# Miniprotein binders against q96jn8r1131to1294: the designs that were tried, part 146

Target 1, 164 residues: q96jn8r1131to1294
Amino acid sequence: TLEFLENHGKNILLSNGNRTATRVASYNQGIVVINQPLVPQLLVQVRIDFLNRQWTSSLVLGVITCAPERLNFPASACALKRAAWLLRGRGVFHNGLKICEKFGPNLDTCPEGTILGLRLDSSGGLHLHVNGVDQGVAVPDVPQPCHALVDLYGQCEQVTIVNP
Short names: E, the ipSAE of ESMFold2; O, the ipSAE of OpenDDE; V2, 0.75 times the mean of E and O plus 0.25 times the DockQ between their complexes.

## First folded at step 12 (miniprotein)

Design a12
Fold by ESMFold2-Fast, scan of step 12:
Formats: sequence, C-alpha cells, structure tokens
Structure a12 (fold): chain B 164 residues (1-164), chain A 83 residues (1-83)
Amino acid sequence: as target 1 above (164 residues)
Amino acid sequence: SKEEELFKRAEELAKLALKLLEKGDYWRAAYLYLLAAELALEAGNPELAFEYARKAIELAKKSGNEYLLKWAEDLLEKIKEEL
C-alpha cells in the first residue's frame, strides 16, 4: 500500500493512515514523498483536496533519485539542484534548470478534485496523468531508483493518495 | 571501470536520442544528447562530448528550446577547455 513517508517538510501533518498530507502553516516546507520507489507500470496518484487562494503558485510534483528517508528537505522542491526532476506550473525542470517551457496543463490552475498521477513507462520515461489522461513524456529516461515527490506549495494545502 | 560505465551510459542515451529524433521529437533528443555529452566528458572523452553537444545545439535550435540551447552552449565552453 502506498503511503507518504514519515520524513517530510516541517509544515506537513499526515493523517488517514499517512495517505493524506496537510500543510498546516505558511506557503512552504510542504514536501512529501511516497514510501516506495516509483517502478515502471506503477501509477502513483494524488487528489487535490484543498486550495487556499490567498497564495499565487500551487503544487509541484515529480521525482527524486536521492534516498528520501533521512533527507533534510529544503523550503521548496525547486531549491533541489541535484537528483530532482520536477513539474511546476507548465514547466519541466531538471535539477532546477527549466528544460521545457510548456508541458501539459498549468498545475497552478488545477481545481480541487483534480487527480494528478506520475508513472514511468517501460523506457524510463516519466509521464504526468491528469484526471486519468496521460499527458505524455515529461522527462525521458529518468534514472532509477526514483521516488515520487509532491510539494504542497502555495495554494495547495492538502492532497490524498488515491488508487488508480 | 567507472570510465567504461560512464561511456556505456552515454552511448545508451545517444542511441535513445537518435530514436527520438527519428520520431521528430527534437527537444527531448537534445536533452538526451546533453546528458550523453556530460557523461562523455566525465568519462574523459572530450571529443565525443563535443560531438554530442554540437548535436544538442542543432536540435535545441530546431525545437526553439532556449533553455536547452543555453545549457548546450555552456557545456560546449567547458568541453573546449578539455580539448
């Protein structure tokens, strides 16, 4: 069973058997990681439960290839300059460097109830799924093992892991 | 050796880049050539790194990807220091 790892950003509170993550303060320090590696064919999905419109930007998701169990998380996922492939807004980022300006829908505008998914294909390509729809390959040939990461940044204050 | 492992990985990335290029996927091919160039440079083969970085520049220009173009140009400067 998929759960959020007990090591997380300091503003996170886990509930619902570690399947729901809530950011209880500010706009940052909201990184959570799935408790097992993202292996090919595994679809990891989270639902946006609550958006706080006082903030401008919203959640970031992607993968990291460093061991997450004892990682000292930065204030935001975008501060990771090594071993991180992230989707923020419409951009795709490799270790903090934007590699694609416009990929998929704008994550800053996804409403409550949106289900966002990450999956590796058989060639190691990282796919984004939005409400069950495959958006295509965001990053080709991601190194393995890798771990799915969600940064409850800005507007996004709560997400829940959901089954496919 | 570590150099042999880096070289093999660079070749694998370049092969995948070529497959993407055959499908007309220019920016992802450029990205993989950039990764291949970095690994070739780390493996001690700046001549091969130069070839991959040059391919990345052409594909980044063809795709209109300013970010990959800047990465490729910056990487090419580093490669030239080793030639």
Scores: ipSAE 0.688, ipTM 0.875, lowest interface PAE 1.2, mean pLDDT 92

Design a13
Fold by ESMFold2-Fast, scan of step 12:
Structure a13 (fold): chain B 164 residues (1-164), chain A 83 residues (1-83)
Amino acid sequence: as target 1 above (164 residues)
Amino acid sequence: SKEEELFKRAEELAKWALKLLEKGDYWRAAYLYLLAAELALEAGNPELAFEYARKAIELAKKSGNEYLLKWAEDLLEKIKEEL
């Protein structure tokens, strides 16, 4: 069963059997990681449950290749400039460097109820799924093992892991 | 050896980049060539790294991707220092 790891950003509260993550303060310190490696063909999905329109930008999702169980998470995922491949807004980032400006829908404007998914294809390409629709390859080559990460940044204050 | 493993991985990424070129996928091909160039440089083959970085520059320009272009240009300058 997919769950969020108990090691997470300090503003996170886990509930619903560690399947729901809520950011209870501020706009940052909201990184959560899935409890098992993202292996090829595994589709990890989260639903946006609550958005606080006080903030401009919203959630970030992607993968990290460092071991997450005892990692001291930074205030935001975008501070990860090593071993991280992230989707933020419409951008795709490789270790903090933007590699694509316009990929998929703008994550800063996805409404409550949107289901976002991450999946590796058989070649190690990272795919984004939005409401069941494969957006294509965001990152062609992700090192293994890797771990799916969600940063409840800005507007996004709650997400829940959902089945495919 | 570690160098041999890095070299083989660089070749694999470069071959994958060629497949993406067949689809007209210029920016993803540029990204793979950049990864291949970094691995080739780490493997102690700056000549191969130079060729991959040059291809990345060409493809980044064709895709209009200013971010990959800057990465490729910066990497090429670093590679030139080791030639």
Scores: ipSAE 0.467, ipTM 0.804, lowest interface PAE 2.4, mean pLDDT 90

Design a14
Fold by ESMFold2-Fast, scan of step 12:
Structure a14 (fold): chain B 164 residues (1-164), chain A 83 residues (1-83)
Amino acid sequence: as target 1 above (164 residues)
Amino acid sequence: SKEEELFKRAEELAKRALKMLEKGDYWRAAYLYLLAAELALEAGNPELAFEYARKAIELAKKSGNEYLLKWAEDLLEKIKEEL
């Protein structure tokens, strides 16, 4: 079964059988990773449970290509540099650089109840799904193995893994 | 060997980059060539890495993507150190 790894950012509390992640302090230190590699056709989905509108930016989704089990997580996913391909706002980022300007909806404006999904296609393309709708290929040819990552940054204080 | 696996993956990425070019998707083509160049360099083939990085620079310019251009230029400098 899909769960969040017990290795996570310092401000995270896992509950609901490690399927719910809550950021209990500040706006950062909220990285969580799915417990198994993102293999082609596996759809990993999380639901936004709680937004704190004290903050302006919201969650980041993506993949990392380094082994997450013993990783010392930085304050934000953007600091993972070359190991991470990230969707933030409407941008696609790699190694701290914006590689695509406008992709999918603005993640900073998704309301509570939104279901966000990550999937690799058979060619290694990373897809974003929003409320069951495939937004297309955000990142072509992601190196494998890779692991799905959620950064509960800013507004997003809680997410729960949802089955398709 | 690991070098053979890296080389094969680099060539696969370059083939996908050509497919993106056929669709007029310059930024994705540039990105794929950048990944191919990094793998070719890691595989110990700086000549092939140089070829892919130069293609990435051209395509990044066509896409207007300054971030991909910066990545390609930085990678090209690193490749030149290995030639």
Scores: ipSAE 0.012, ipTM 0.353, lowest interface PAE 8.5, mean pLDDT 86

Design a15 (at its last look DockQ between E and O 0.99; V2 from the best seeds 0.00; counts 0 for: pae E 2.2 > 1.5)
Fold by ESMFold2, look of step 13:
Structure a15 (fold): chain B 164 residues (1-164), chain A 83 residues (1-83)
Amino acid sequence: as target 1 above (164 residues)
Amino acid sequence: SKEEELFKRAEELAKRALKYLEKGDYWRAAYLYLLAAELALEAGNPELAFEYARKAIELAKKSGNEYLLKWAEDLLEKIKEEL
């Protein structure tokens, strides 16, 4: 059963059997991690439930390879300088540095109700899905085990894990 | 052995890098060559690691990707210490 881990950002409140994460303060401290590592047959999907349009930036998606249960999370995923591959805005980031200018949609403009998915292909490539549509290979190889991460940043105040 | 497994993995990454190169996807090819170089070095084959890192530099330049170029250049210097 997919859930968000109890170890999460300080501004997160978990509900709905730990399948819903809400950022209850500020614009940051909103990192959550899925409780199972990615494998090729596993599609992890979250729905954007609530956006606050006061902010211009929105959620970050990605993976980390550090064991997440005891990890001390930074205030924002962008501060992850090691063992991290992130999708932010229009770009792909590795260890805090942009490696690809444009991949998939602009995450800062995804509306409420959008379902975003992460999976590995058989070669270890990281794929983004948007409303069930595969956007292709964001990163061609990510070491395993890796763990799906969502940062409820800026606009994004609530997401829920949904089944494919 | 551990070294044989690392070497085989490095060769698989390099083979996949060629598939991206065939499509003109230079940054993803360079990224895979960098991973292959790191594994070849860990496997105790610094000559192969050097070849992969040189290829990664070439492709990073073609892609205009400053992050990959810096990574590849730093790795090449590290590999030279093992030659």
Scores: ipSAE 0.460, ipTM 0.785, lowest interface PAE 2.2, mean pLDDT 92
Fold by ESMFold2-Fast, scan of step 12:
Structure a15 (fold): chain B 164 residues (1-164), chain A 83 residues (1-83)
Amino acid sequence: as target 1 above (164 residues)
Amino acid sequence: SKEEELFKRAEELAKRALKYLEKGDYWRAAYLYLLAAELALEAGNPELAFEYARKAIELAKKSGNEYLLKWAEDLLEKIKEEL
């Protein structure tokens, strides 16, 4: 069973058997990580449950290759400048460096109810899925082992893990 | 050895880059050549790293990707110090 790790950002509250993450304060300190490594063919999906449009940017998705169980998370995933491959807005980032300007839909504009997925293909390419539609290869090669990360940043105040 | 494992990984990444290049996917090919160049340099082969980095520059320019271009140019400067 997929769950969010008990180690998470300071503003996160886990509920629903650690399958729902809620950011209860501010706009940051909202990083959560899935409890199992992202292995090829595993599709990890989260649903956007609640957006607070007081803020302008939103949820960040991606993978990290450091061990997450005791990691001291920064205020935002954007501060991870090593061992992190992230999708933010329309951008794709390799250790803090933008590698693609426009990939997939703008994550800052996805509405409540959107289901976002991460999956590794057999070659180690990281795919983004949006409402069941594969957007293609966001990052052509990610090191293993890696762990799926969601940053409940800005507008995105709640997500829930959903089964494929 | 560790160097042999890094070299093998660099070659695998370059082979995958070539597959993207054959499809006309220039920025993904550039990204993989950049990873291959970094590993070739770490494996102690700056000549191979130089070839991969030059290829990444070409493909980053072709794709109009200013970010990969800057990474490739910075990496090429570092590689030149080891030649």
Scores: ipSAE 0.779, ipTM 0.893, lowest interface PAE 0.9, mean pLDDT 92
Fold by OpenDDE base, look of step 13:
Structure a15 (fold): chain B 164 residues (1-164), chain A 83 residues (1-83)
Amino acid sequence: as target 1 above (164 residues)
Amino acid sequence: SKEEELFKRAEELAKRALKYLEKGDYWRAAYLYLLAAELALEAGNPELAFEYARKAIELAKKSGNEYLLKWAEDLLEKIKEEL
């Protein structure tokens, strides 16, 4: 089953069989990684459970290709300088640098209850899903194996892995 | 062989890049050409890598993507060392 790895940001507490991640302190140090690597046609989804609207930024979603169990997590996903493809706001980032200004909906404005998904297509393209709707190809090719990463950042304080 | 597989993968990426180019999606096309160039170089085909990198530079400029442009230019310099 899909669950978050025990190796996570220091402000994260896992619950619900490691399917729920809660950031219990500050606004950062909230990175979690899903245990199973993405494979083609596997839709991995998380639901935004709670938002603290005093912040402007929200969760970051993406994939990493380094070994997640050995990863020393930085304070935020955007500080990952290698092997990282991330979605933040409306931007797409590679190794901490923006490669696309506007893609899909603004993750910073997704309300509680929004279900965000990542899926690899048969060609290795990374798709974003929002509430079950394919938003298109965020990154046309990512290396495999890769793991889905969620950074509970800013206003995003809790997410839960949900089944499609 | 490994090199043959890398070469085939590079060509597939380039073909996919063309599909994005047809849609006017320059940055994704550039991105794929960059990957194709890297694979071609790794496959021991710096000439092909050079061509893909040149295309990546062109498309990166069209997209206005400075990150991809820098990536492509850096890669091009690396490729030139192998020519």
Scores: ipSAE 0.781, ipTM 0.903, lowest interface PAE 0.6, mean pLDDT 95
ESMFold2 (binder alone), look of step 13: mean pLDDT 90; pTM 0.910

Design a16
Fold by ESMFold2-Fast, scan of step 12:
Structure a16 (fold): chain B 164 residues (1-164), chain A 83 residues (1-83)
Amino acid sequence: as target 1 above (164 residues)
Amino acid sequence: SKEEELFKRAEELAKRALKFLEKGDYWRAAYLYLLAAELALEAGNPELAFEYARKAIELAKKSGNEYLLKWAEDLLEKIKEEL
């Protein structure tokens, strides 16, 4: 069963059997990580539950290849400059370096109720799914083991893990 | 050995880059060639790293991807120091 890890950003509260993450303060310190490695064909999905539009940017999705159980998470996922592959806005990032400027829909404009998914294909390519639709290969190769990460940054104050 | 494992992974990444290239997917192919070049260099094969980095430059230019182009150009300068 998929749950968020108990090690998370300091502004996060977990509820609903560790399947819902709420950022309770500010705009940052909102990183959560899924409890199981993202193995090929496992689809991890989260639903955007609540957006606070006083902020400009919104959630970041991606994977990390470091062990997440004892990480001291930075204030935002974009501060991760190694062992991190992230999707932010329309950009795709490899260890802090933008590798694609326009990929999929703009994550800063996805409304409440949007279901966002991450999946590795059999070749190790990372896919983004939006409301059940595969957007294609965001990152062509991700080292393993890796773990799915959500940064409840800015507008996005709550997400819930949903089954496929 | 560690070098043999790195070399094998570099070759696998380069083969996957060719599959993206066959589809006309230039920036994804460039990214995979960049990873292959880094691993080839780490494996002690700067000649192979140079070939992969040159291919990444070509494909980054074809895709108009300025970010992968900068990475490839920076990597190529590093590789030249080992040739």
Scores: ipSAE 0.739, ipTM 0.884, lowest interface PAE 1.1, mean pLDDT 92

Design a17 (at its last look DockQ between E and O 0.88; V2 from the best seeds 0.00; counts 0 for: pae E 2.5 > 1.5)
Fold by ESMFold2-Fast, scan of step 12:
Structure a17 (fold): chain B 164 residues (1-164), chain A 83 residues (1-83)
Amino acid sequence: as target 1 above (164 residues)
Amino acid sequence: SKEEELFKRAEELAKRALKWLEKGDYWRAAYLYLLAAELALEAGNPELAFEYARKAIELAKKSGNEYLLKWAEDLLEKIKEEL
């Protein structure tokens, strides 16, 4: 079963059998990682449960290829400059470098109740799913093993893992 | 060796870039050629890295992707220092 790892950002509290992550302070230190590698065709989905509109930007999704169990997470996923492929706002980032200006919907404007998914296809393409709709290949040929990451940044203060 | 592993991965990524190019997808092809160029350079083959980086520049321009173009141009200058 899919759960968030106990190794997470300092402001995270896990509940609901480690399937719900809540950021309990500030706007950052909210990185969580799924407890098993994102293997091809595994669809990992999270629902946005609560948005605090005091902040402007919102959650970041992506994958990392370093082992997450004892990783010292930075304050935000955007600070990852190595082994990280991230979707933030409308952009796609490879190790902190923007590689695509506009992919899929703007993650900073997704409302509460939105279900966001990550999946690898059989050729290692990383797909974003939004409310069950495949947005296409955000990043081709992601190295494996890799791990799905959610950064509860800014507005996004709570997410829950949901099954398809 | 590590160099052989890097070289094999570079070849794999270049083949994947070609498949995206065959579909008319220029920016994903450019991105994969950029990764192939970096790995070829790290594997000690600046001649191959140069070939891949030139392909990445061409495809980044075709896609209008300014971010990949800057990365490719910066990488090509680095590769030239090793030739």
Scores: ipSAE 0.789, ipTM 0.895, lowest interface PAE 0.7, mean pLDDT 92
Fold by OpenDDE base, look of step 13:
Structure a17 (fold): chain B 164 residues (1-164), chain A 83 residues (1-83)
Amino acid sequence: as target 1 above (164 residues)
Amino acid sequence: SKEEELFKRAEELAKRALKWLEKGDYWRAAYLYLLAAELALEAGNPELAFEYARKAIELAKKSGNEYLLKWAEDLLEKIKEEL
């Protein structure tokens, strides 16, 4: 069963069998990692449950290849300087630096109810799914094993893992 | 051996890079060549790494991706030390 690991950001409260993550304080310290590593053909999805429109930025979605159980989470995913491939806004980032300016929809403007998914293809390419639609290859190759990471940042205050 | 596996992986990445290049996607091609170069170097083949890194630099420039360009250039310098 897919669920968020107990090792998470300081402002995160897990519920619903660890399938729901809620950021209960501030705008950051909201990183969560899904327990099972991504494998080809496995679609991992989260639904944006609640947004606080006070902020301009929203959640960050991506993968990490370091051991998530031992990860000392920074305040934001953008501060991850190694083993991290992230989607923020319309950009793709590697170890905190932008490697693509425009990819897929703007994650900062996804409304509540949006279902975001990550999937590895057979070649190791990382795909983004939005409401079940494959948006294409965000990163053409990521190391395996890797774990899906969600940073409940800014607007995004709650997400829930949902089944495809 | 580990080196042989790394070498094979590098070649596979390079082949995939070509596929992206055929689509006109320079940054993804550059990215894959960059990874291929790193693996080739780790596999003990600095000559091949050099070739891949140079291709990565070229394509990074075409893509306008400064991050990939810097990464490739830094890697190239490292590779030169092994030649």
Scores: ipSAE 0.766, ipTM 0.898, lowest interface PAE 0.6, mean pLDDT 95
Fold by ESMFold2, look of step 13:
Structure a17 (fold): chain B 164 residues (1-164), chain A 83 residues (1-83)
Amino acid sequence: as target 1 above (164 residues)
Amino acid sequence: SKEEELFKRAEELAKRALKWLEKGDYWRAAYLYLLAAELALEAGNPELAFEYARKAIELAKKSGNEYLLKWAEDLLEKIKEEL
């Protein structure tokens, strides 16, 4: 069963059997990680439950390849400088540096109810899904094992893991 | 053997890099050649790693991707130390 890992950002409260993550303070310190590595055939999906329009930017989605159980999370996922591939806005980032300027939709504009998904293809390519629609290959190969990560940043105050 | 697996994986990455190149996707092709170069070096074949890294530099330049270019150039210098 997919759940958010107990090791998470300081401003996160887990609920609903650890399938729901809520950022309960500020605009950052909202990193959560899924409790199982991302493998081919596994589609990890989260629904955006609540957005707060007071903030400018929204959630970040991606993967890390370091073991998440003992990781000290930074205030924002964009500060991860090792072993991280992130989707933010329309950009793809590797270890904090942009490697693609335009991929998929702008995550900062996704409304409440949007279902965002991550999966690996058989070659280790990272795919983004939006409301069930495959957006293509964000990163053509990510080392395994890797772990799905969501940063409840800015506008994004709550996400829930949903079944594909 | 571990070396045999690393070589096979490097070849697979290079073949997939060509598929992306055929589509005109230079940065994804460069990224895969970089991974292939790292695996070839780990497998103890710095000559093959050198060839893959040179290809990655060429494609990173075509993509205008400064991050990949610096990564590829740094890797090439590391590989040269083992030639």
Scores: ipSAE 0.433, ipTM 0.766, lowest interface PAE 2.5, mean pLDDT 91
ESMFold2 (binder alone), look of step 13: mean pLDDT 91; pTM 0.912

Design a18
Fold by ESMFold2-Fast, scan of step 12:
Structure a18 (fold): chain B 164 residues (1-164), chain A 83 residues (1-83)
Amino acid sequence: as target 1 above (164 residues)
Amino acid sequence: SKEEELFKRAEELAKRALKILEKGDYWRAAYLYLLAAELALEAGNPELAFEYARKAIELAKKSGNEYLLKWAEDLLEKIKEEL
């Protein structure tokens, strides 16, 4: 069973058997991590439940390569630097730099009800899925082990893990 | 051994980089060479790591990717310490 880890950003409240994450304050401190490593053939999916359009940017998702169970999470996933490969807006980021300019749809404009998925292919390529549609390889051959993360940043105040 | 497994993985990544390079995808090829260089260094083969890092620098420059270029340059400095 996929769940969010009990270790998370300080503005997060977990509910629904740790399958729903709600950011209860501000716009940041909203990082959550899936409870098991992202291994090839595992599709991790979350549904956007609630958007607060007071903010301009929205959720970030991706992978981290550090152990998440005791990690002191920073205010935003972008501060994780070398340990994180992140999808934000239309870009792919690592170490605070945009390594790909235009990938997939703009995550800042995905509406409530959108289902976003992360999957590793057999070669270790990280794929983004949007409403069941594979967007392609965002990052080839991410280091292992890695863990799927969601940063409930800005507009996105609630997500729920959904099964394929 | 662990070193043999790391070496084999590094070679697999380098082969994938060559295939991707044939398609003209410079930044993805640079990224795979960087991963291969790190694994080759960890496997105790700084000579091979040096070759992969050099290729990564060339490809990062061709792609205009400043992030990969800095990563490759930093890694090359570490590799030189082991040579």
Scores: ipSAE 0.005, ipTM 0.313, lowest interface PAE 10.4, mean pLDDT 85

Design a19
Fold by ESMFold2-Fast, scan of step 12:
Parts: C-alpha cells; structure tokens; sequence
Structure a19 (fold): chain B 164 residues (1-164), chain A 83 residues (1-83)
C-alpha cells in the first residue's frame, strides 16, 4: 500500500491513513515523499484536493535519489540542488538546473480534482501522467533507487494518493 | 572494477542517446550524452568524455536548449583539464 512517509516538511499534516497530505501553514515546508521506491511500471498518483489562490505558483512533482526516511527537507523542493529531478510550472529540472523549458501542462494552473502521476518506464525514463494521460518522458534516465516526491508549494494545500 | 561499470553505463547511455537522435529527439539525446560524458570522465576516459560532450554541444545548439548547452560547455572545460 502506498502512503506518504512520516518524515515530511514541518507544515504538513498527514491523515486518511497517511494517504492525504495537508499543508496547514504558510506557502512552503510542504514536501512529502511516497513510502516505496518508484520502481519501473509502478504508477504513483495524487489528486489535487484544495488550491488557495492567495499564492501564485503551485505544487512541484518529481523524484529524489537520496534516502528520504531521515532527510532534513528544505523549505521548498527547488532548494534541493542534488539528487532531485523536478517538474515545476512547465519546466523540468535536473539537480537544480533547468533542462527543459516547456513540458506537459503548466502545473501552476491545474485545477482541483486533477490527478497527477509519476511512472518509470522500462528504460528508466520518468513519465508524467495527467488525468490518466501520459505526457511523455520528462527525464530520459533517472538513477535508481528513486522516490516520488510532492511539494505542496504555494496554491496547493492538499493532495491525496489515489488508486495506483 | 568500478571504472568498468562506469564505462559500460556511459556506453549504454550513449547508445540510447543515438537512438533518440535518430528519432529526432535532440534535447533528450543531448541530455543522455551529457550523462555519458560525466560517467566516461569518472571512468578515467577523458577522450571518450570529450567526444560525448562535443555531441551534446551540437545537439543542444540544434534544439536551441541554452541550459544543456551551458552544462555541456562547463563539462568540456573540466574534461580538458584531464586531457
């Protein structure tokens, strides 16, 4: 069973058997990580439950290759300068370096109810899925083992893991 | 032989990059060549790293990807120190 790890950003509250993450303060300190490694063919999905339009940017999705159980999370996922491959807005980032300007839909504009998924293909390519639709390869080769990460940044104050 | 493992991984990435190039996927091919160049350098083969970095520069320019171009140029300077 997929759950969010008990180790998370300080503004996160887990509920629903650790399958729902709520950011209860501010706009940052909202990083959560899935409890199992993202192995090829495993589809990890989260639903956007609540957006607070007070903020301008929204959630970040991606993977990290460092051990997450005791990681000291920074205020935002974008502060991870190593061992992190992130999707923010329309950009794709490799260890803090933008490697693609426009990929998939703009994550800052996805509405409540949107289901976002991460999956590795058999070649280690990281795919983004949006409402069941594969957006293609965001990162061609992700080091393994890796772990799916969601940063409830800005507008996105709640997500729930949905049927993987 | 950690060097042998790094070398094999670099060749695997370069082979996948070539396949992407044949499919017209220039920026992803450049990205894989960059990873291959870094691994070849770590494996103690700066000549091979140079070839991969040079290909990454060409493909980054072809795709108009200034981010991968900067990475490739920075890596090439590092490779030159080992030649």
Amino acid sequence: as target 1 above (164 residues)
Amino acid sequence: SKEEELFKRAEELAKRALKLLEEGDYWRAAYLYLLAAELALEAGNPELAFEYARKAIELAKKSGNEYLLKWAEDLLEKIKEEL
Scores: ipSAE 0.652, ipTM 0.846, lowest interface PAE 1.3, mean pLDDT 91

Design a20
Fold by ESMFold2-Fast, scan of step 12:
Structure a20 (fold): chain B 164 residues (1-164), chain A 83 residues (1-83)
Amino acid sequence: as target 1 above (164 residues)
Amino acid sequence: SKEEELFKRAEELAKRALKLLERGDYWRAAYLYLLAAELALEAGNPELAFEYARKAIELAKKSGNEYLLKWAEDLLEKIKEEL
């Protein structure tokens, strides 16, 4: 089954059979990665469990194309540069470049209970799902293999993997 | 043949890239041209691969994406070895 990898950001604590990730300090060092490659049609979903309104921005999610098992994670997913394709706020980012300004809902304002999903279609396009609704193709033809990534940044202090 | 299958897929990616380019989506167009160039090279058509990689370099520069530019430049060097 789907779990978060034991290699994760320094402020993360895993629980519930590595299916729940909690950021226990500060606002950063909260990157987690799913334990299996994101293969076409696999829908990986996480639920936002807790938001700390002390902070302004919130979680980032996306994919990384490097092997995650021994990766030295940076303070935030945005620092992964070439290895990561990221959804942050309303933008789609790669290597420090915003490639789309308005894609899906604003991730900085999604409430507790929101379920966010990542899926590759049969042509390798990366899709975002929000509460079961496909938002469309954020990135066409993502390099494979790739792994789903969640950065518990800012407000987002806890997420849990949920099955479809 | 396998080469014909790869060639057809490369052509499809290049066609999709052209449509993105026509919409001013330089970053995604560069990315698809890079994939098309790799497939064209694998299909045994380094001339076509060269054309796609050259286009990817142009579009990567326009989009300011250093990662795509480096990938395109590295691929172009590899393609030149087979011309």
Scores: ipSAE 0.011, ipTM 0.259, lowest interface PAE 9.1, mean pLDDT 85

